# VH-VL binders against B9 domain-containing protein 2 (B9d2), part 2

Target 1, 175 residues: B9 domain-containing protein 2 (B9d2), of Mus musculus (Mouse) (q3uk10)
Amino acid sequence: MAEVHVIGQIIGATGFSESSLFCKWGIHTGAAWKLLSGVREGQTQVDTPQIGDMAYWSHPIDLHFATKGLQGWPRLHLQVWSQDSFGRCQLAGYGFCHVPSSPGTHQLDCPTWRPLGSWREQLARAFVGGGPQLLHADTIYSGADRYRLHTAAGGTVHLGIGLLLRHFDRYGVEC

## First folded at step 1 (VH-VL)

Design B7 (from B5, 14 letters changed; framework fv_bermekimab)
Fold by ESMFold2-Fast, scan of step 1:
Structure B7 (fold): chain C 175 residues (1-175), chain A 124 residues (1-124), chain B 107 residues (1-107)
Amino acid sequence: as target 1 above (175 residues)
Amino acid sequence: QVQLVESGGGVVQPGRSLRLSCTASGFTFSSYAVHWVRQAPGKGLEWVAAIWYDGSEKYYAESVKGRFTISRDNSKNILFLQMDSLRLEDTAVYYCARGPDTAMVTEYYGMDVWGQGTLVTFSS
Amino acid sequence: DIQMTQSPSSVSASVGDRVTITCRASQDISNYLAWYQQKPGKAPKLLIYAASSLESGVPSRFSGSGSGSDFTLTISSLQPEDFATYYCQQAYSFPLTFGGGTKVEHK
């Protein structure tokens, strides 16, 4: 079995006009991938962007997987949410990025798009119970993230992702 | 020339297995989601299965779930549909179709390139 | 599953006529709807995507409209090559689902 260690951070975001921003994230893999340590989903703290529309989270990601093959390589799904002064939340952008397959440190810019119509209603329901329900949102995304809403691109999420591979010579991958 | 070509259809007996193939050419196959869509004789279109550009996600219609397996080989530009436990109601022309460019999120929501179809039918 | 109800099942028309086909989704699908044309013995051809966007190479007499749950395909002036079966398809969620089809026949 080969091992994949994904370590890094969700640095922040630019290009959003909303006042207070946070990011929900989830990692998706094929069925043959086993999470050895870490958690498959999380949420950043809320940050209020200054002039220049830059939000900073510096949210750590540290995931260790075992896999028998290259199918179902990990990808990150990202949701940028805004929070008003009363605690009400609205989706500001959705995006995804592929975890790099080459070892080393990578700087990634993930463009987002802003949903319209039923997307906002369905994702707002994911906030029932005081916190986001990523499983409900993920169910929606698995059917529709390939079919972009007819809207302009939203802001961009910035990530620093490192990749460490072990025992990959058995699969024809250099470590 | 962008094209998809299906093969592997034929006459089969109920309960048996059959494997369909779809070969892509003229575009970057590894960047696109691809679909299987079937049409029974004289009937409308029925979506069967889809696979993400890298094989990481697979989707099935309830009528085929647990019996059919979709897969792809990006190094050879081939899409597969493994059909197990075939039933008379699986009789149809099977089309492969190219979906959106799923290596990047796009505004394109249609299946724009289709193969000519391959017929799956049963001996009398 | 999202149900797609298409009407009418068939329509008789003459060259030069305006033809309207409707499609109703069982829930709000925003603008994630495509329209296809299929001629006998041929694979379907994409006409419209995102409810109203005309596919490259498709004649401008074809247009799509609607949002949410009610959609329409219009052929402003029917041509001989337009006698075919038309299908709507939702792309909002899996499983993807097609309407039952509308056959446009010569009067």
Scores: ipSAE 0.000, ipTM 0.480, lowest interface PAE 13.7, mean pLDDT 79

Design B8 (from B5, 13 letters changed; framework fv_bermekimab)
Fold by ESMFold2-Fast, scan of step 1:
Structure B8 (fold): chain C 175 residues (1-175), chain A 124 residues (1-124), chain B 107 residues (1-107)
Amino acid sequence: as target 1 above (175 residues)
Amino acid sequence: QVQLVESGGGVVQPGRSLRLSCTASGFTFSSYAVHWVRQAPGKGLEWVAAIWYDGSEKYYAESVKGRFTISRDNSKNILFLQMDSLRLEDTAVYYCAKDVYSDYEGHYYGMDVWGQGTLVTFSS
Amino acid sequence: DIQMTQSPSSVSASVGDRVTITCRASQDISNYLAWYQQKPGKAPKLLIYAASSLESGVPSRFSGSGSGSDFTLTISSLQPEDFATYYCQQAYSFPLTFGGGTKVEHK
C-alpha cells in the first residue's frame, strides 16, 4: 500500500476569448485508488479577466489517496466554462493532465481543447468526478483519430500542485 | 504520416555502453509519453522503459533498472535510451513507441505508433 | 509484477475461421489492456486498447472483450493478412507486461 497527498490550487487560465470564466474539475483514478480525505470534484468561482489578462480562481485542491499500484495514477479533468451577461453557460474548453508523481511543488500548464458542433455538447455532458466510461469521449481523445476530429485549440489552465508520497519507492518510480 | 525512426543499434561487447535514439515526426512529440520495448530473437515483447511527455517521470523494467536511462529532447523531437553495463540477455531488437493519448487528454498506456526497430547484439 | 498468461501459444486456422485468443492477468487490471498484431520482421501494430476500443483503421472483424482479469481477442472471419502473432499487454501497473504471444498460422 502507498499513500499520496495532493495539495495545491487551480490558479487560473489564459488564452480564452470568452469574458467570464469558471472551471469545473474532477479527479479520476483507477479502481485500486481509495480517497481517504477530500472531494473528487468541484467548481471555481466565476472570474472576468480584462483583455490580455489571466482569469484568476486560486481554487484549493486537497486530496489524500491510498493505492496498491501505479496505474490509474490520478489525473485532473478540467472543463472551462464561460458565462455571458445573461447567466447562460457554454463550454469553452476541455482538458486533462496527470498529477505529477515526484514529491514537491509543481507548476503545471494544462492545454484545453474546444470541440466543435455536436461534440461540444457531448463533452459538456462527460463525467468530471468519476463514473462509467463514455466511448465517444475516448474517441475524441484518442491520438489515432485526432486528424479527423472537429476540435480547435483552446486556452490553458494553470495549476500549482504539491505532492507528498509515503511508501512509494517499492513501486519502481524514478524521481 | 506519423513516424518514429530508431538508430544507434549495433554490435557491442558485454559490459560496454550504447545509446539508442528515436526521432519523431508528423505529430507533436512534446505532448506524448513514449516507450522503449524490446524483443529478443525468437521471443516475445518486453517493455523496457517509458518517459512522460515533459520528461518529469520515468519508469523502468526491473531487469534494466539502474543500468538504463531514458531521456528526451522535446526541442529536437528525439527520445534516447542510454544503456550501460550491457549483458548478453540485453540482445534484442529495440523499438520506440508512442502512447495513444496526449498529455492533456488523459493517459492510457497503449502504443499506437511504433518504429521499425534497431538491433542490439554482442560480438563473441 | 503482473503476469499475463496468453492462450493458446499457437493456433492453426483457415481463411474464414473464427479465431479466439485469451489473456489472463494475475490480478484485477480493470480494463487496462491492449492487443497487438505482429508480422515476421515487422514492428507490432495496435489493434485494441482499453480492452474493447477498436483502434482507428483496424478492420471491424477484430473485437476485444473482458474486464478484471480475463480478456479475449476475437477475429470473426480470418483473412489472409491476419496470419500473425498476437500479444496482449496490461497497462494497470508498472512494469508494463506483455503476454507470451499467440501465433495464428495456416492449417
Scores: ipSAE 0.000, ipTM 0.478, lowest interface PAE 14.6, mean pLDDT 79

Design B9 (framework fv_bermekimab)
Fold by ESMFold2-Fast, scan of step 1:
Structure B9 (fold): chain C 175 residues (1-175), chain A 123 residues (1-123), chain B 107 residues (1-107)
Amino acid sequence: as target 1 above (175 residues)
Amino acid sequence: QVQLVESGGGVVQPGRSLRLSCTASGFTFNTYGVHWVRQAPGKGLEWVAAISYDGTNKYYAESVKGRFTISRDNSKNILFLQMDSLRLEDTAVYYCARETYYDILTGSEFDYWGQGTLVTFSS
Amino acid sequence: DIQMTQSPSSVSASVGDRVTITCRASQGIDSWLAWYQQKPGKAPKLLIYAASTLQSGVPSRFSGSGSGSDFTLTISSLQPEDFATYYCQQTDSFPLTFGGGTKVEHK
């Protein structure tokens, strides 16, 4: 089997007007991908940036996968949340980006989008787990285009992702 | 109850302009995205343009980009399609359509359509 | 752009028949697909959204299935009012695209 190491960090975020920010993240892969070490999802601590400044998390990502090919390549889902002074949380943006398929160190800027009106409340409830579960979470995350009539552009999440590939030549993969 | 009524279609000459209108009633117009979809005589459906609930986001099919302009007047519940540099290929019945907005599972599909207005060419 | 291929282009059927129409997307659209019915001289009517969710007021003889790239609309027992043209539409991304249509006509 070919092996894929995804090593890096969620550096932080810019372009959010909300006060205190944290990020929930998850990695989704196809069914043929096996996680050998690490965790598929996590949450950063809360950071309170100065007005106009970057929120810093420096949250590590360290994942080791085994796979037989390029089908179901890893995708990163991001939720940026704001926490007010009373501890109440509000969704600030959703983001979706593909893990690079070429070896080396990559700087990624993941733009987010924000649902408007009642959709904001519905999506927030679904992700909290209090309401109906999302049927196709990764499609919803990647569906900013589907929701363009009901969404606004959000801030950007910045990532530094290193990719190490082993045994890919054995499976006819060009990288 | 929910109604969309198109007007402004007619016979035009190639290269001329035409403005279509769609008057909405029976729902809160300013909370819905709305679209134009056309159908050439005897042919299938072709999506033309879309505009967000507040008018800030607009999307166009490649075939009409740069020639057509979608707009809306939320105070009067009217959707517009300004069609410039009209071509024979633009011959069609033009429908206005309301995008579904029930929950997070709805995409860009259309729960209500107008009756359509025909745009055709002389000569 | 996502190309939608519908088959067959026409089907001849009798009242009471089971009718199946298929729709294929040129790329994965998960479940972001809708089905419409259009009668001559009329606007289309939404039957199904999210591939399998029946629109309010649509008879239960209509059902949708599929995910990813391959989708099916089924009419379990055709009624006289069901003779019409049916269209699939991907609801995933702009530009929005429709299938070419399937005409369900009398034998």
Scores: ipSAE 0.000, ipTM 0.497, lowest interface PAE 12.1, mean pLDDT 81

Design D1 (framework fv_disitamab)
Fold by ESMFold2-Fast, scan of step 1:
Structure D1 (fold): chain C 175 residues (1-175), chain A 124 residues (1-124), chain B 105 residues (1-105)
Amino acid sequence: as target 1 above (175 residues)
Amino acid sequence: EVQLVQSGAEVKKPGATVKISCKVSGYTFTDYYIHWVQQAPGKGLEWMGRVDPEDGKTYYNQKFKDKATITADKSTDTAYMELSSLRSEDTAVYFCATDLYYDSSGYYEAFDIWGQGTLVTVSS
Amino acid sequence: DIQMTQSPSSVSASVGDRVTITCKASQGISSYVAWYQQKPGKAPKLLIYAASSLQSGVPSRFSGSGSGTDFTLTISSLQPEDFATYYCQQYNSYTFGGGTKVEIK
């Protein structure tokens, strides 16, 4: 059995036109992966950029997994939401990125897509429950099929992710 | 050394049940999945399913889920594959395999260690 | 339910020939492809994993390429011991190709 610690933060986001932003996130893994500590999903505080165009969250991520195989490597799904003056929320962007497979500290930039029309509502539902619908969102964003989405380029989410591996020497993974 | 050793050939009558063993050595039995693969005479390879020896959780090829039962026994480091209600089309060599070695890419589960195979013949 | 279509089903070749075997997945599988060699009466032997990585101990005349849906195994200069049946496998959900018998011409 190998162990994977994913520790870091969702730093913030740039390139969004909305003024008050927060981020919902979820981690998706294959069936061989067991979460030993941490939570599979979460949400940042709301940030209203006061200096420049960057929203800052500094939201911590601390996940400990055990796995028997490297297939189904963890990936992060991200939704950036805006909040209006009445407290009502609107999806501003959706993205996903793979957790790095190399030990050490990594800086990640996750581009988002701005859903248009009914896709906005569908993706919002997929993320809220953290359930099977999350995989449908993953399928929609698998590359070539993006031509079927009514989307526009969104902002970028910035992450600092550290990766610590244990017992991977027996799996041929070099640390 | 790492090896998977299977039980010997079996000859069974139609309607019978057969249970094939796969004994592992040279690594920690509970750290890796055990897969089963069927090969009919003169035909290709077909994946049947796998078991997690740590918790007994299984995943099956839909074709085999009503035919095969895969289990593991941690006390003897042995995986099993049982075939029920045998028919002539079940005549095949059955292999166990594990995905022991990985590269630094973190994205493969190729079957690098195989058992020698067990021939099951179903005849009258 | 991913299907792997392997071609050709057989190829007749001579020692020293370059042999190419192809495998097509019914949907994108990244690089989750392995290639196996099987000789009569023996268990399969892993040759290539992750589409292009050569397994330790396998001769360098074997190479793999491809990603997404189209994959190729190449034997650059066929040797007498290479007459065997070859299988591709995707291991996202463990489907084998139909096999290619490489036989002497």
Scores: ipSAE 0.000, ipTM 0.490, lowest interface PAE 15.3, mean pLDDT 79

Design D10 (framework fv_disitamab)
Fold by ESMFold2-Fast, scan of step 1:
Structure D10 (fold): chain C 175 residues (1-175), chain A 121 residues (1-121), chain B 105 residues (1-105)
Amino acid sequence: as target 1 above (175 residues)
Amino acid sequence: EVQLVQSGAEVKKPGATVKISCKVSGYTFTDYNIHWVQQAPGKGLEWMGRVNPESGETYYNQKFKDKATITADKSTDTAYMELSSLRSEDTAVYFCATDEGYSSGWYVDYWGQGTLVTVSS
Amino acid sequence: DIQMTQSPSSVSASVGDRVTITCKASQDISTWVAWYQQKPGKAPKLLIYAASTLQSGVPSRFSGSGSGTDFTLTISSLQPEDFATYYCQQADSFTFGGGTKVEIK
C-alpha cells in the first residue's frame, strides 16, 4: 500500500480588506484514503495585518495518509473569517485547492471568493464541521425568479506544502 | 458495525479437504481484502494469504501456496479458504480478517471468531 | 522475505509494571508495523498501527515507537486485563513476529 505524507503550513493571506483574520480548514479525500495520523480539520490563530500587509498564521499541517490509488486525491477547503473588536465573526472568503500530486516542496496560492447577502450565513454554517456541504447554497440559489446567489472575488490564502510519497512503486501506483 | 462470521469447527481425517467460510457485514465487501491467518495449538500467528474480492486476485504466503485456495463470492459477501490433502500438522485455528479502515494489505483491523480444524485418525 | 524478530519470548510482570516488547525487521520497513494483543481462545485485537498510532478504543497506557528496523511496544502501567500474548506485524509482505507472552508473576 502507498502512503502520502503532507507536511507544511498555511502561511497567511493577502487581498482581504478585513482587519483581524483567521482561517478554518478541512482536508477532503476519496473513500479509498485513510488518515493514519494528523487531524482532518483545524483553525489558525487570529492575525491582525496592517492595511496592504499579509496576515501571517504559520499554521502547521502534518497529515499521513494511506491510499489504494490516486483517485480522490486530497484537497483543502479553506474558510477565511474576520473578527471584530467585540469578538463577532464574519466570513471573508471561501476557497479550495488541491494538494500537489508531485513530491517536493510547493508554494500554493488559493484564491477565495466572497458570498454576498444571506447566502453568506448559510455557507458559513455549512463549513463549520470541517468541510463544506453545499446543500444550503443550492437551496438559496434555487429561487431563480426571486433570489440569486451573489459572489465577489476575495483574497488569496498562501500555503507551503511538502509532499512525500512512499511505496508507490511497490504497488504499481504511479506518481 | 463491521462483523466477520466464520463457519463452525471441523473434524477431518488425513487426506480430506475442508472449506471454511467467512461472511462479512457492515461494510462494502469488495472494498477491502480478506486475509487468512493460521494458528497452530499453542503457537503464534502465521499469515496464509489474501484475496481482493473486487478482482478475485489472490496473494499467498509461499508456505501455503500448494495447500490453501482462497476465494471470494461477491453475490453472498463471503470469502472461503480451502485446505487440501489434510495432515495432522494442519490442525489449527484459522482466522479470517479484513483490512477495512487501514488501506488494503497494510494491517488487519477486524477479525472473525476463528474456526478450529482438527485432523485426526 | 522480511523477517520479524520479537523479544522477549515471554516476560513475567506484576500489575503496575512497565513492560517493553521489541521487534526487529530484517530490512527497512519505514513505519509499516502494527501490534496486536491476543488473549487465550480469542481472536487478535489491533492495538497500534503505523508504528505509533493508537487504534480507537485502546487504552493510552499502550504506546508504540520506532522506524526503519527497530520497533517497540510499551505498556506504561500493566493492568490485570493486559496479561496476553502480543505480536508485531510488518505490513509490506505481512509477516508476524513470534509473539511475546506477558504472564502474571
Scores: ipSAE 0.000, ipTM 0.461, lowest interface PAE 16.4, mean pLDDT 78

Design D2 (framework fv_disitamab)
Fold by ESMFold2-Fast, scan of step 1:
Parts: sequence; C-alpha cells; structure tokens
Structure D2 (fold): chain C 175 residues (1-175), chain A 122 residues (1-122), chain B 105 residues (1-105)
Amino acid sequence: as target 1 above (175 residues)
Amino acid sequence: EVQLVQSGAEVKKPGATVKISCKVSGYTFTDYYIHWVQQAPGKGLEWMGRVDPEDGKTYYNQKFKDKATITADKSTDTAYMELSSLRSEDTAVYFCATEGYSYGPDYYFDYWGQGTLVTVSS
Amino acid sequence: DIQMTQSPSSVSASVGDRVTITCKASQGISSYVAWYQQKPGKAPKLLIYAASSLQSGVPSRFSGSGSGTDFTLTISSLQPEDFATYYCQQYNSYTFGGGTKVEIK
C-alpha cells in the first residue's frame, strides 16, 4: 500500500476587500483512499488585517493517507468567509487546489471566485453542511444548472504544502 | 516498463460469446483499475466499464451492463471482458486501459493495450 | 450523465499550421478533462490530463486550456506525425468526445 503525507499550512489570503476573514477547508479524495491520521476538514481563526494587507492564519494541515492507486488524488477545497462587526458571516470566496504530486515543499496560490447578488445567499446556504463536491460546485459555476450564475474573481489563498510519498516504487526490488 | 497485452483477434457468429484478455506487467496489478473501451469501425471511443482487481468490484456504462462482464484474476495479473449474445453491432476493436506512472486527479488512462478486433458475422 | 461535444469533426491542415480543437461538457466538470491522440491501427495515447497538464514525453507544441465546461486542445506548429484523430474525455463519468480527425491538406 502506498502512503501519502500532506503536511503544511494555510498561510493566509490577499485580494479580499472584507476586513475580518477566516477559512474553512476540507480535503477530498477518491474512494480508494483511507485517512490514517489527521482530520479531513477544519477552520482557521479569524484574522483582521489592515485594509489592503494580507490576512494571516498560519493554520496547520497534517494528513496521512494510504492508497492502493493514484486515482482520486487529494484536493483541498477552500471557503473564505468574512465576519462583520456584529459577528455576521458571509462567503467571500470559494476555491480549490490540487495537492501537489511531487515530493517536497510547495508554495501554492489558490485563486477564489465569489458569488454575487441574491445568488450569493443561495450558494452560502448550500455550504452549511460541508463543502460541495467539486463536480456539483462546477455545475453551479458553469451555469449549466437551473440557476443563472453570477460570480466574480475573488481574492487568493496562499498555502505552503509539503508532500511526502512512501512505497510508490512500482518497479522496486522485493526483499 | 508498463505493458498491457491483449489476446488476438476473434471472429464469431451471432449469438456467440467472446472473452478477451488483458495481461498486465510492469506494475502492481491490484493498485489500479482496469477499464475497457469499445471502438466500432470508423467510429469514436466509448467507455464500457471498469474492474478493481483487488476486490473484483465492477462499474459499468449503462449501455453495456447487460452485454459485458468484466473480471480480473490476481493470480495471473490478467483482466477479462466477456461479451454475450453477440450481434453484428458488437463488431469493434476493444481496448483495455489503466493508469500508469502518472500523478493526477481521478480516472484518466495513461496506458492502453494494443486492442482486440472482434468481428461478428454470419 | 455528462455529454462531451467535440468540434470540429475533421480539419484539413498543413505542416506548420496551428490547429485548435474544442470540447464542451454539458455540465461543469472543473478540470477533469484528458486529451488523447490516436493514429490509424493504434491504441490512443494520452497527451493532456487535468485540462492543461502535459503528459511526460509529449512534445511542447501540444497544450490544453479551459475549465468548467469549455476546453481547447492546441497544436501550435503541426508536424507530419501529428496527423491523427484526437479525443477529449471527461473522466468523472468516463465519456469521450466524438473525435476530431486532423488530415493532410
């Protein structure tokens, strides 16, 4: 069985006009992947940067998977939320990024998109039970669903992700 | 070197059954799904189904669920696809395919067998 | 189920030409698109996966782009060995486009 260790952090975000930001995240894999340690989802603390500055979270990610194949490679789904002075939360951006497939440390910039207008409220409610699956989210985004989609480019989430692979040598010598 | 080697061409009469093999080498057979793809003469590619060689679980394209039976034999590193109640419309080249050494999301096919021509004629 | 509409069905081109092939999904599929090349009498060969990632060993004149529903394969400077049929594939449900035959003019 091959093993994949995803270790790193959600560093922060830039390009958001909202003042107080936090990030909900989840990791999604194919059915043949088994989580050996860590948790598949989490949420950062709220950070209130100066206007135009980076929001900083430094939120750790540490996940250990076993897999028998490369299908269903892990992906990070990200939701950036804003919190107003009354504690009311609104979705500021949605994005996802592929976990790198090469070993080592990677710096990733994950662009987000954000819902607009009244559709924003509908989409926010769709996220209440957890992150949407990628195909469903993209169906909404593409306008192929019954909803006429209104989205705009959002800010960018910055990640430092390390990848460590074990037992991926398919041509290896058996002892 | 990853290789998928399929059995040779077959000529069958309508109503017959045919079983095509796909022998795998160069990687751990149970680590990747084996897929089957049909290509009718002069036509495009159509996915038929897949098998998980580790546990034998299959998933089929609805068009082929009553026509094709896909199996895998771990002892010989060989996948099989059987077509029953053959009709002239089943005349096609059949390919097996799998993931090879490739990092990426989900279920694309980076290694293919050479194809097996099945001709159904009376 | 997700349909993949590929266009054009055929194109006549000369060596050195830029060739573009498009593929449209009936639903959003993010970047879950692969492109394959098939030469007569041969098995398909993977060119592009995840919409834009070039498979190892594939010449850099091949490139893929797009996300959501609209995808494009581009051959920037067609070579004699590139005359073949090209297929897109959406691999969440494994559907192929109808193919595009790139023929000598």
Scores: ipSAE 0.000, ipTM 0.468, lowest interface PAE 15.2, mean pLDDT 78

Design D3 (from D1, 13 letters changed; framework fv_disitamab)
Fold by ESMFold2-Fast, scan of step 1:
Structure D3 (fold): chain C 175 residues (1-175), chain A 124 residues (1-124), chain B 105 residues (1-105)
Amino acid sequence: as target 1 above (175 residues)
Amino acid sequence: EVQLVQSGAEVKKPGATVKISCKVSGYTFTDYYIHWVQQAPGKGLEWMGRVDPEDGKTYYNQKFKDKATITADKSTDTAYMELSSLRSEDTAVYFCARGETYYDFWSGDYFDYWGQGTLVTVSS
Amino acid sequence: DIQMTQSPSSVSASVGDRVTITCKASQGISSYVAWYQQKPGKAPKLLIYAASSLQSGVPSRFSGSGSGTDFTLTISSLQPEDFATYYCQQYNSYTFGGGTKVEIK
């Protein structure tokens, strides 16, 4: 089996009007991919910047996969949430980005979009005082082009992702 | 019980206009899109467009953009589809159908409930 | 636009037969495929959504599967009430397949 290590961090976010931000994330892969170590999803701490407009999380990602083929390459799904001074949470943006397929260290900028109209209100109603949930991220992101009819551009999430490949020469994979 | 009930069959002359209604019950009207689908006699299904009853926004199949006008009335829980400048090729059964505006796991705006259909016949 | 090519256009079958209907998308659509059953003079009825999820109340002899651009509806043991026309649909932008008429042999 070929092995893929995805090691890095969710650095932070820019371009959001709300200052107290956190990020929920999940990794999605095809059926031939098996997670050997790490967790497929997580959440950053809340950051309220004192200097500048960038929210900083420096949230680590460390995932080890085994795969029988290159189909279903990993993608990262993101939800950016804001928290007001009363502890109430509001969705600020959705985004996704593909994990790079070449070895080495990569800087990624993941643009987000915000739902509008009844879609936004339905998402808000799904959140009832307390911790926000990762709301059906796979279903939401795989239909992203439909939602562009009812969405607005959001801020950008910044990531530093390292990719390590092992045993890929057994499958004739070029790097 | 979710129901979509359409208005009755119509016979129109070429050049006329027809307006078909789709009255919903058993759910919150503003939580779902209403889609319209055309089926010509002996033919398959063709999507025409949809409306979001919450804000009245529409999205059309380009083929029907200049033919069909889709609207929704929140006060009566009724969606409408109007066909203008009728021609013989507009003779068809027209269906309304419900689709999700909000995604759940494994969901989307596939059409889970359908109206019974309205036959529109265009003849001299 | 995404095209859905459905085959066969018709199939003649007997009660108890296994029936397989295929639908091919012109581009990748993930799992955004639904299957509908339509009987003469009636509205279509949802059978399968998200390529493989069985709609509540639909018999387990119906199943859906899919991979990338290729999707299949299977009826494991055809019953008399299953003689109908079946349609696939991708619901990213709402195109239907041409339909498959399942007829009595």
Scores: ipSAE 0.000, ipTM 0.474, lowest interface PAE 14.1, mean pLDDT 80

Design D4 (framework fv_disitamab)
Fold by ESMFold2-Fast, scan of step 1:
Structure D4 (fold): chain C 175 residues (1-175), chain A 123 residues (1-123), chain B 105 residues (1-105)
Amino acid sequence: as target 1 above (175 residues)
Amino acid sequence: EVQLVQSGAEVKKPGATVKISCKVSGYTFTDYYIHWVQQAPGKGLEWMGRVDPEDGKTYYNQKFKDKATITADKSTDTAYMELSSLRSEDTAVYFCATSYDYVWGSYDEFDYWGQGTLVTVSS
Amino acid sequence: DIQMTQSPSSVSASVGDRVTITCKASQGISSYVAWYQQKPGKAPKLLIYAASSLQSGVPSRFSGSGSGTDFTLTISSLQPEDFATYYCQQYNSYTFGGGTKVEIK
């Protein structure tokens, strides 16, 4: 059995043209992975950078997993949202990155993509209305449209992720 | 229209090597994992492994790690599965299949399947 | 090592019957379950994903339910084209159930 601690933060984002930004995140793992402590998803506060400046969140991530194997290694899904002065939210970018598999501290840059045209509105509605299940997203991605989305490059989310690995014998003795 | 087209049936002698192909069309090759699934005669489905065509990374079922080698060629939109040191128990239909986890909350269901390739190992 | 135990291994049924197939995971897998139909000599076809979501183009007589460790595929009124073998699968380590053959009574 391995234990995996993922400790770090979503530092912020650059390269977005929208003014007030926040980030929703979720962690996805294989079915052999059990979350022992922490939460699988969260949302940062809103930050309003000046043009050309970094949006800062410093949002903590602290997750403790147990796993029987290395298949289904954790990956982070990230949604960057903008909020206007009326409180209306729009999706600014979507991205994902794999949690590093090497012990230690890692700095990650996660590029995002943005749906274009009507796809932007459809995808944003799926994210806003949805629970964690993919129910509404499947309508958007049915058939050939699932394979070739009209997208543009978005900004980049910056993360600092630490990884700790531990092993125990069956009697609870560390070595 | 999405299609996965596999190479034709193979008859091999024990100890031989076989390499079967899965050519994809109708989607961007690097957007989907390609999986390989074994089905022995009269038996059920067993997952063998997958490849990410974007970076070539593979993951194997431990049962098949020393038997199968899975690769992908971006230039031809084709995935391959090679079986070494063939024995009679390797006689089976082998399927390729795709999964897509690009959207938030999407998981690894196998959306599209190849038609299957029968590999027969006989004297 | 996640095991998927599927039952029954076979069922004899008549057109119009309600058919229920179950699948049990050896540990909690939330809703990470798909169901496939395989006709003789053909590749499997996706019917249900995320335990309960009907794939586009699949008839509404097929439905899925369950979460955690216990999952069910139901065919509400069996049609002649539904005589096939059905498989459950959990996504992340891609383990299939043993299959259920639905055959003519």
Scores: ipSAE 0.000, ipTM 0.479, lowest interface PAE 11.4, mean pLDDT 78

